# Designs tried in a protein design chat: VH-VL binders against Protein BCP1 (BCP1). Part 27

Target 1, 247 residues: Protein BCP1 (BCP1), of Saccharomyces cerevisiae (q06338)
Amino acid sequence: ENEEEQNGEEEIVNIDFDFFGGNPEVDFHALKNLLRQLFGPQESTRIQLSSLADLILGSPTTTIKTDGKESDPYCFLSFVDFKANHLSDYVKYLQKVDMRLSTFFKTMIDSGNKNCALVLSERLINMPPEVVPPLYKITLEDVATALGDDKHYDFYIIVTRKYEVNFDTDDDTDSGKRNKNKDERSKKRVKADEVDYFHEEDRFFEKYAKIHFESEAKKGVISSYMILDHEGLVKSIDELETEISTW
Below, E stands for the ipSAE of ESMFold2; O stands for the ipSAE of OpenDDE; V2 stands for 0.75 times the mean of E and O plus 0.25 times the DockQ between their complexes.

## First folded at step 15 (VH-VL; framework fv_cixutumumab)

Design o2 (from n1 with light chain L97Y; at its last look DockQ between E and O 0.81; V2 from the best seeds 0.84)
Fold by ESMFold2, look of step 15:
Structure o2 (fold): chain C 247 residues (1-247), chain A 123 residues (1-123), chain B 108 residues (1-108)
Amino acid sequence: as target 1 above (247 residues)
Amino acid sequence: EVQLVQSGAEVKKPGSSVKVSCKASGGTFSNYAISWVRQAPGQGLEWMGVIIPIFGIANYAQKFQGRVTITADKSTSTAYMELSSLRSEDTAVYYCAREETKGYDSGSYMDVWGKGTTVTVSS
Amino acid sequence: SSELTQDPAVSVALGQTVRITCQGDSLRSYYATWYQQKPGQAPILVIYGENKRPSGIPDRFSGSSSGNTASLTITGAQAEDEADYYCNSRDSSGYHYVFGGGTKLTVL
């Protein structure tokens, strides 16, 4: 009844999510699919996704599932050790993207006491950003256990994506989704673009990133690359959590 | 628009050092990568190294390892290249260049160049 | 020694097509980038990512590659195209850049 009037605030729905570690016996295929979504069709051809999924399953990893631990995950976060995997296909991919990544990696290899994590995270569209703060907190505890005591990585390499939005929404409403064609999509590239986030946490990661650069847009999707130090990562998650509390 | 302004010409004696500056304007200097490239008279381009200013981390071509030091000062948006133990064959024009990427399909490339700094090494 | 090899000089008649080549094993793994340099001036970017033109570079410039060879092609060469052209890529380690020796293009 009162549902039809505009509420100046929506009630926060507390959805219980089941958090699990990575499960090599179950999660491999679903992780490859989530990685394909994260990187998109073009970048996915440049990365050996099976090899990367294996690295994830051998690393501190948290998944979120709704149908018990034997089901496919809807969300994951992983911290893959750089030094242990510096010859991996994924590191070779990153080195080809930008000289800043190559230079940073060489410095980590040459360093005796500094290391970084390759951060991978993706979720299905119906997973809300409210899961992100606990996801990071749980997984960072697993990192501390794997490294010993309360240790953490010095730096984090985050690869993610953003999208272009269309300011001309009137044209889109007249056509309907099923009637759209490839030519109409090409025409929308001519209009003024605004960029927005698939992952709300990336808004905060960008704020604290030491290095941030992006690809050109491909079919409306922009790859985004960031280097954060540990303080920046923690602050990003804390600020996201605070922002969520105002929703 | 990003611009790189380099320090003026220098004349040096063999065995000394030279420090060339490269001041950036526009954009976010801390987020840059700055390469140094030299060109001896009548010769080709030769890459010397790169710096990531936010970290002060540099990577050097093997030929220059041990003789070159590349640094940055974020507060002045300035990169520096210092070459020590100068010899006559170090006579060259020294360029700084800002590196850029548009993702995997482009890789990295040098899109903005300084005008160069002539360094002459003679007795 | 250099990992990238270019012919030192090439000529083209005004309005004709010329190809400048760059050869090296690292080009199998890393893109070629091409720079133009006129006497007394800094290099400028002409082709990046093997075959992409930055804004302001005429469409008569194109890039391509096959195997360990990259090419810069100028279709309908103009007098202002007379310059030195350098290819650039990563070395085999991927940590360093390397330049070819350069090709002097003369427009007749």
Scores: ipSAE 0.824, ipTM 0.913, lowest interface PAE 0.9, mean pLDDT 88
Fold by OpenDDE, look of step 15:
Structure o2 (fold): chain C 247 residues (1-247), chain A 123 residues (1-123), chain B 108 residues (1-108)
Amino acid sequence: as target 1 above (247 residues)
Amino acid sequence: EVQLVQSGAEVKKPGSSVKVSCKASGGTFSNYAISWVRQAPGQGLEWMGVIIPIFGIANYAQKFQGRVTITADKSTSTAYMELSSLRSEDTAVYYCAREETKGYDSGSYMDVWGKGTTVTVSS
Amino acid sequence: SSELTQDPAVSVALGQTVRITCQGDSLRSYYATWYQQKPGQAPILVIYGENKRPSGIPDRFSGSSSGNTASLTITGAQAEDEADYYCNSRDSSGYHYVFGGGTKLTVL
């Protein structure tokens, strides 16, 4: 949580990223930690993270590891089937967040013709966004295999987070001069609380989201919820990949 | 500022249908849910149903199921409520309202209301 | 269907505090939303979520919840506060909205 950037020597650590399927025997604890990061301290108290971790590990999930298959993952992406898990604690949480989600879920259950995946993804802060396109591609392939006949979900519900950028202009103006003049009503420049993304991919998801809503900022963190169709998801990933290629 | 503009007053005969419109102005229509609420004279508020316009998905109160149809036209940012088989008891002011949310701690709430449409059912 | 119940009428003296209560099983799971309605007008949102006020609503309005109850409190009632107040919540299924019967507030 506390990015104490220890100013240690920029050791250029060459890290190799390997992709693995979710491993319930190895990944559970690390996954819970990543989930705590994803939801933050407040929302994490509203979700049974252990149950959610189990749900994720029982679903098509891709992890990224740096120290072999027996190591803790630094990143995960999971597609959890909504219909199969409609009574889960996590779905109940989502239903409470917004009536649109509740109405959407009800329709999904009643019509039976469309499928929805609950998308959960988180990574350590130092993970480069370059891993995201292959992460989604791999996981989508796994889903296609799991669903059979190269099928895919119709809709995706993505939960993510944003943060407020407090430009504390530390005006270090130490200069001592006492001058008295009263009146300059320091127009407290309402520092336009600039919102930024923890995950670069969310910029693209938002662009193609059919529904997008956000929470109020709490301690500088904003919860973000999106519903995408399959086309929107694919386009988002493709555009991200294209953008990455320009870096 | 987001406003909801509703269609004018209606006088209907029993057994007929009424369709009330609600046009959103000043904001994005596609991202919001629209609820319909009615109020009979001297009575309380009664929720009828909700639509998610972007998906065309509607959910209804059990009392009105089969008799009410809520639709939306995204191109015109307009929601519609059609009530069939009208009875004298359906005489009421009908409101459309926009739903909003600010996360788990806020829940969903109706922050913008139309001015209401009076529907009178008389023989 | 989960019903919300309210007292039909309450009175408060000018400048005094009044509490309007809403009761229902669904309130154990969902927040109450409160609406003010004056004669001939559409309802106005006054309280939502965990004691949140929309812009333009005076700070004398506050919300609270306990168990299967939610309450709207007006601290220092003003003459303009005379209105009908409705509580609203999701039903127990979470798929539908329900309104209380409304409370008529008279300011004396």
Scores: ipSAE 0.872, ipTM 0.935, lowest interface PAE 0.6, mean pLDDT 91
ESMFold2 (binder alone), look of step 15: mean pLDDT 89; pTM 0.926

Design o3 (from n1 with light chain N88K; at its last look DockQ between E and O 0.81; V2 from the best seeds 0.84)
Fold by ESMFold2, look of step 15:
Structure o3 (fold): chain C 247 residues (1-247), chain A 123 residues (1-123), chain B 108 residues (1-108)
Amino acid sequence: as target 1 above (247 residues)
Amino acid sequence: EVQLVQSGAEVKKPGSSVKVSCKASGGTFSNYAISWVRQAPGQGLEWMGVIIPIFGIANYAQKFQGRVTITADKSTSTAYMELSSLRSEDTAVYYCAREETKGYDSGSYMDVWGKGTTVTVSS
Amino acid sequence: SSELTQDPAVSVALGQTVRITCQGDSLRSYYATWYQQKPGQAPILVIYGENKRPSGIPDRFSGSSSGNTASLTITGAQAEDEADYYCKSRDSSGYHLVFGGGTKLTVL
């Protein structure tokens, strides 16, 4: 049902982004595809994506769509309750990755006064980061409604990914580029500069994360795992919004 | 390069307590997980517990629950293990080790070890 | 808490291949990691994940797993490989760690 398809070179078409709640009757397969993209080809084989999509659709979730509420989402954000789902396949996946996650989860299970959300968010490549601040603000309002009395989670577990710059390009094999030469590209390819973000918001999440660790790269993809408290999450989104305002 | 430097040997009497320190250098201490492992003379390795310093959250092996307390001081990048109500059977070398990961395919492993602190419990 | 079982001792002739095993139900779900310890020294990591070697560990060391059993294999055993070897994994809950009892490797 795509009437207008263009990349902006020949004709400008304004696309309105509409925000909706998760729709269990419509969104399941699109969410599975977005989850497959989020985790990448290696990690997605280690997670039961159908089960996770079901958890998302039973949780505070916001989607972004361009063709009305019955169309497939291009973007989503969900906060899945940890304590209610601590025996889920997704938690088992996280527990196996690192002792910091398993120890943190044990504390949440043993303590009655704090809880965390498993945060899942992904968008198609053509979705701009400008959608992220309103996406979080709207979804956190839904969390407050679900928890009651304007409550929020104490902590947030974020899983995302980065990529190796050299894996994604053949620029070092292209001698004809106007604004680059081999000396400048070689000097720019220092170890720290070889990795970039799929999600701009992750730059800010990393700044405020209490715990952050990463996988080794596999086929150019690096999995990234973070634990934030609520203040850190809000500050991250506020700073992203401020940065966007300068673009 | 990350290093873990442990406090010196201790001689203790039965019924007392011992507190062993483990000071980290390199990396970001707040982002660590530190395990404690002991080894009695001629015996195997025995895991005692783990701490996540940024949260001050510890988890203990059942055998030591109630006698062990693991803490951390972020300002000095130091983890501590305190064992109370000492018995002669607690005579051992006590190691700290950093838990690390390289993702799902590695799981968690102890990549950096302290040199150990000998604790002798004798009347 | 779950147990990891290792044979207490094993011998290998110099230059031959030896396999050290670790058994436990939790190994169906969690990796075993392997540590070498020489007298008077702290343990060192030799195998993590299923078959990953840290930098500095010779390629004669390898790991494998099947069912509830993990194995450390040393091909072409050298005199300096004589040591105690421990497997470590998680218990059935995944929240605690457990070591096997250790295997003393003697190189003849």
Scores: ipSAE 0.834, ipTM 0.920, lowest interface PAE 0.8, mean pLDDT 88
Fold by OpenDDE, look of step 15:
Structure o3 (fold): chain C 247 residues (1-247), chain A 123 residues (1-123), chain B 108 residues (1-108)
Amino acid sequence: as target 1 above (247 residues)
Amino acid sequence: EVQLVQSGAEVKKPGSSVKVSCKASGGTFSNYAISWVRQAPGQGLEWMGVIIPIFGIANYAQKFQGRVTITADKSTSTAYMELSSLRSEDTAVYYCAREETKGYDSGSYMDVWGKGTTVTVSS
Amino acid sequence: SSELTQDPAVSVALGQTVRITCQGDSLRSYYATWYQQKPGQAPILVIYGENKRPSGIPDRFSGSSSGNTASLTITGAQAEDEADYYCKSRDSSGYHLVFGGGTKLTVL
């Protein structure tokens, strides 16, 4: 295969990112698509994405757009109030995922003194992580406004994804050549499945998470769940911002 | 390998309290959920409650609510179950177990168990 | 509180297949987990989720679910499989755990 070095002129497309509040009239469809990406094909079937999109759009949400306020968002961050939405389909889903979450929810309901936000965020693959600190800062400000008196949530539940780096999609090369030589089953040392992050910010969230657990890998994707306190969230964002400044 | 080591057998009088300990070795205690399960002689397993040690929050079975207290000490990686107002019916082997999950498809499961603590309530 | 029900006892001939069933409304919403317990020992996890086996559990153990039922199947029962088997799930609220009454399996 002659690697024709197509000198493809890397057309540097300058994209301007603008931040907008969630718009139920404009963002619904795009939001559902991003949610489908966030949860993946399997988990998406277990969640009412339309209901979740409505929930998000009714909550403090920041979006990033490139083509004005009437365009589809490329990114969103939402803080959904748990107590206000404790009967939602999404909360029921989370409850089913893990007993720790269930127990946490129960305690939040019973004690009444602490509050929790369900954090949902997703962006298109080509979105730079540089947008994340501003995204969280803006949304936290909106939350403070919504809660009144510059209040913030005590806890944050974050759902995210990781991927296995060496996930050989062996499925496609079933082409023909039966060559026989059986013998040298080299014990491919199952190299410790190198796991990497879809979102760089998750490295920092994990560092400060009070609870962190992961699903088994399915088709190379791992679901990741975290509970952070407010201090942990703020520190995570600050460290991310600092790290970004070194790039 | 994660192990749960429980305190020794207890003999108690009716009306008294018992506190059983469960020490975790290996792994990250902060991420654990610890359940308590008891089994009366010749009877089945009965769930009593669960704690998330990192938060110190516990949830209890309705049957034991108000009589059982589950706590944890993160510094020693130890969970505790205290049962008060003991009755003869509370005579049982008490187990601590780690409640784990591997996502939606796994549900929650107890993969590591203590050896159990025998509590005898006798007049 | 959503109760899980099991047959108190079942028997199986050596090398034969036996199915232990757990029934409860909560099983419509939550997976069952299965535990084996031998006399004087702590329970051992044998099946969780949708037919998942922990390490060390023989492949003759399998799990299934249908409607409000969950089942543990032992294909080719061995003498060492004689034990009590308990199903576990969440209650209807999802906040509490509940065990079945247990099934004593005798291998003949």
Scores: ipSAE 0.879, ipTM 0.940, lowest interface PAE 0.6, mean pLDDT 91
ESMFold2 (binder alone), look of step 15: mean pLDDT 89; pTM 0.931

Design o4 (from n1 with heavy chain D105E; at its last look DockQ between E and O 0.81; V2 from the best seeds 0.80)
Fold by ESMFold2, look of step 15:
Structure o4 (fold): chain C 247 residues (1-247), chain A 123 residues (1-123), chain B 108 residues (1-108)
Amino acid sequence: as target 1 above (247 residues)
Amino acid sequence: EVQLVQSGAEVKKPGSSVKVSCKASGGTFSNYAISWVRQAPGQGLEWMGVIIPIFGIANYAQKFQGRVTITADKSTSTAYMELSSLRSEDTAVYYCAREETKGYESGSYMDVWGKGTTVTVSS
Amino acid sequence: SSELTQDPAVSVALGQTVRITCQGDSLRSYYATWYQQKPGQAPILVIYGENKRPSGIPDRFSGSSSGNTASLTITGAQAEDEADYYCNSRDSSGYHLVFGGGTKLTVL
C-alpha cells in the first residue's frame, strides 16, 4: 500500500548492529564456525581451527552482534600479530602454501623493524557489506592502542575465498523443486573462468594488493591469498565506503 | 606464456664478481618469486636464493650468505644475481626459475626455467 | 635434516617400471617436487605436489610419498626417459629450498 517492504517480521525489518570486543567466554564456538565458513571445506581441514580461534580471542578483535554482548557474533574482524605467533599452526599452513609467503615471513622475523598482521574476517551471509568500513576503523583503532600510540602494522596477510560462477553439479539426483532440467541446463557446462566474491571488500583488497595469488578451484571454491601494505589496506576500505554510498 | 631470458656466458678471474641477469617476458613479473639455481660441471643442482621483486626481499641459502646478492628491477622485469669473491669452484651454469603455486595441495614449484648462464672462473 | 638423499644411479629395462626415491626429514612436512634434466638442457618440471603433472608430461610419470620418502615412478619406461632426476623440497627451517643429489636413470 504505499511503500511496503516484503521483509520478515523480526529478523530483517529492524536489525541493529552493535560492536563488541572478542569475548573468550562466549565467542569461541561461533568463531570456529565462522572460520570454517571463511576457509571453506578443503582448507578448513588443513588448519587447526580451535587454535586459530584462541589466537583471535587473544588479539585485537571486533565482533558484531544483534542481541547484546553475551550473544553469538554474526561477524568478526581480527588482527593477529605475526611475530608473536610465527610458530602457530596457521603460520605453518601459510608457509606450506607458497614460497612468497615463507620468504616474506622470514624477512619480517629477520628485519626486526617491521611486522605484519594475519587478518581474519568473516560474516554470515545475511550480514550486509555496509558493516565492513566501521568494522575495520574500530578494529584498527584497537590495534593502535595495543601496539602504542600511532602504531599500525606495516603489512597485512589476508586469506579469503572466491567461487566459480556456474559450478558444474552434474548428478542424476534431481530434487524436482525447480524443474531445472529445462532452461538452465546449458549453464552447468560453462567453463570455470567466471569467478565471483563472497566478500565485496576483496575486490578492493585485490586492487591494492602487492602480492595476490589463488589456488586452483576445488569443488567450486578458490582460496585467495593477499599481502597488502598499510596504505593499500586503508585505501581499500575508503574506496569500499565510497562505493557503498553510491548504492 | 612466461619466458625467462638470461644474459650471455661470462669468463671471470678469481677474486672478481659476476652479475647475471634474468628477464621475464610474456607475463606479470612483480607478483612472482624468482629463484636462482646453479650447477657445476658434472654435478647436481644447488639452490642459491630467491627474491620477491615487488618488495625487493631476498632470502639466501646459508652457503651463499655474504657472497650473493639477488636484486630486481621492476621497471624492466629483470632479476639479477651477483656472486662476489669468485673462485674456480664457482664455475657453473647459473639458472633462474619462476616459483609458482596452485594452493596448499601443490605447494611451491619452479615451473619456468631460464636456459642458464655459463660462468667460467679461470684457475 | 634438510638434506635430501637420492641413489646416484638406477637402471630399467625398456618397457619396465622404475621407482626413483628421495629421502629426507623435511619430506614429512613438505612436498617433493621432481625435475628431469637431459644433457645440456635446463631442468623441466615433471611432478609437483604429491602427484600432479604439468601439461605435456606423460601419464607414465607419477609421484607418491610416505613418511620421509618421496618417489617418482615411471611405468613403461621409454628411451627418452633416460635423464637425470632431481627431487626438491624445503629444508628443516621451511624457508630455504634444497635439491637431492640427483639420480641418473639409464634405460636398457
Scores: ipSAE 0.810, ipTM 0.909, lowest interface PAE 1.0, mean pLDDT 87
Fold by OpenDDE, look of step 15:
Structure o4 (fold): chain C 247 residues (1-247), chain A 123 residues (1-123), chain B 108 residues (1-108)
Amino acid sequence: as target 1 above (247 residues)
Amino acid sequence: EVQLVQSGAEVKKPGSSVKVSCKASGGTFSNYAISWVRQAPGQGLEWMGVIIPIFGIANYAQKFQGRVTITADKSTSTAYMELSSLRSEDTAVYYCAREETKGYESGSYMDVWGKGTTVTVSS
Amino acid sequence: SSELTQDPAVSVALGQTVRITCQGDSLRSYYATWYQQKPGQAPILVIYGENKRPSGIPDRFSGSSSGNTASLTITGAQAEDEADYYCNSRDSSGYHLVFGGGTKLTVL
């Protein structure tokens, strides 16, 4: 954050993004790191990330790489089949998060006619949102192939994060000056904690989410959970794509 | 502030059915989960089931499965609990409650309750 | 079905500390939620999660968990704390909610 404006020559690094299917032999370690980023330090301790990475790599997954197919991915999107993996550690984790999810899962299990994908996606902070529409389109095509007959999931459960913009990490300024003036600490109007998105696409997902709930903020981070139907997901991506075209 | 308003007291005969309503005011009904809990006189709380109104999907306690039906009308922000084949043992106060969550560490909790509906089953 | 068990009754002297315990296998996996109920009233949420209090609940109420047990502690019991207390959690399947049998707290 100390942007010392070193006038250094903004070296415009041209990066080419390539899309690849998930590769269990190459992507595992990088995927775990991205998962750790997705869930954060606390939630990551509650999930078996290795198992989840394996689950993802066994599912329709698209990755984005910059240094060829043998390099680490900078981004991934995965659609994990819920029914096929209903006993997984990750599903158990989600069940513990909220009764609505648990109830939803139970209904999916009992209902033979509806299916649900667990959506996991994360990217490095410097990845442009422009890659997201193609990422979803490619992965949806893969899903259609995997399910056969151009079928798609009925529902999607998305886990994501938000952050509080004014989260003053007061911890570091413990330096020295005890200045006394106690009084005026009055009415800091708890300014409505401005919440922002790590991922721009989440704005659109929320708009079309059938269910949306958030955790309490912890260290300025809010966990966000959404259930979308297929129509809602498609519309979200389309609107995102449209918005991107205006940039 | 979110409030749950329940229908009035009911007196029913054995073998009949009762339908209790729970209307939500304030907030976004679509995001709620509504649980039904009953309490027989001098007894403890008993969970009956839960509905997610936006999907119209419900899950029931095993004890009531096949005899209880929980529904919701999104247009009126009202949840319903229907209990059939009533018995004297079904005499109780029936509560609707909003189930909320704030993430993994909070779990699920019922933070808003209706005032309860007394259902008396008497021959 | 995973059952939660509570002592049916406990007593505490005014200003003293009391602990109400809930026991069940599901508590190994899920947090307990605690409700207070006074005669003729609907239950009121008092503790949820690891140790969270809703707005309006005094700080003398606290929650803890260990193994297959969860506990509600009232530090400095007041006369108004006399009530029935119920623990609640998910069952072992995680798909259903279950209540303990309730504990009647008498403040002496």
Scores: ipSAE 0.780, ipTM 0.887, lowest interface PAE 0.8, mean pLDDT 90
ESMFold2 (binder alone), look of step 15: mean pLDDT 89; pTM 0.933

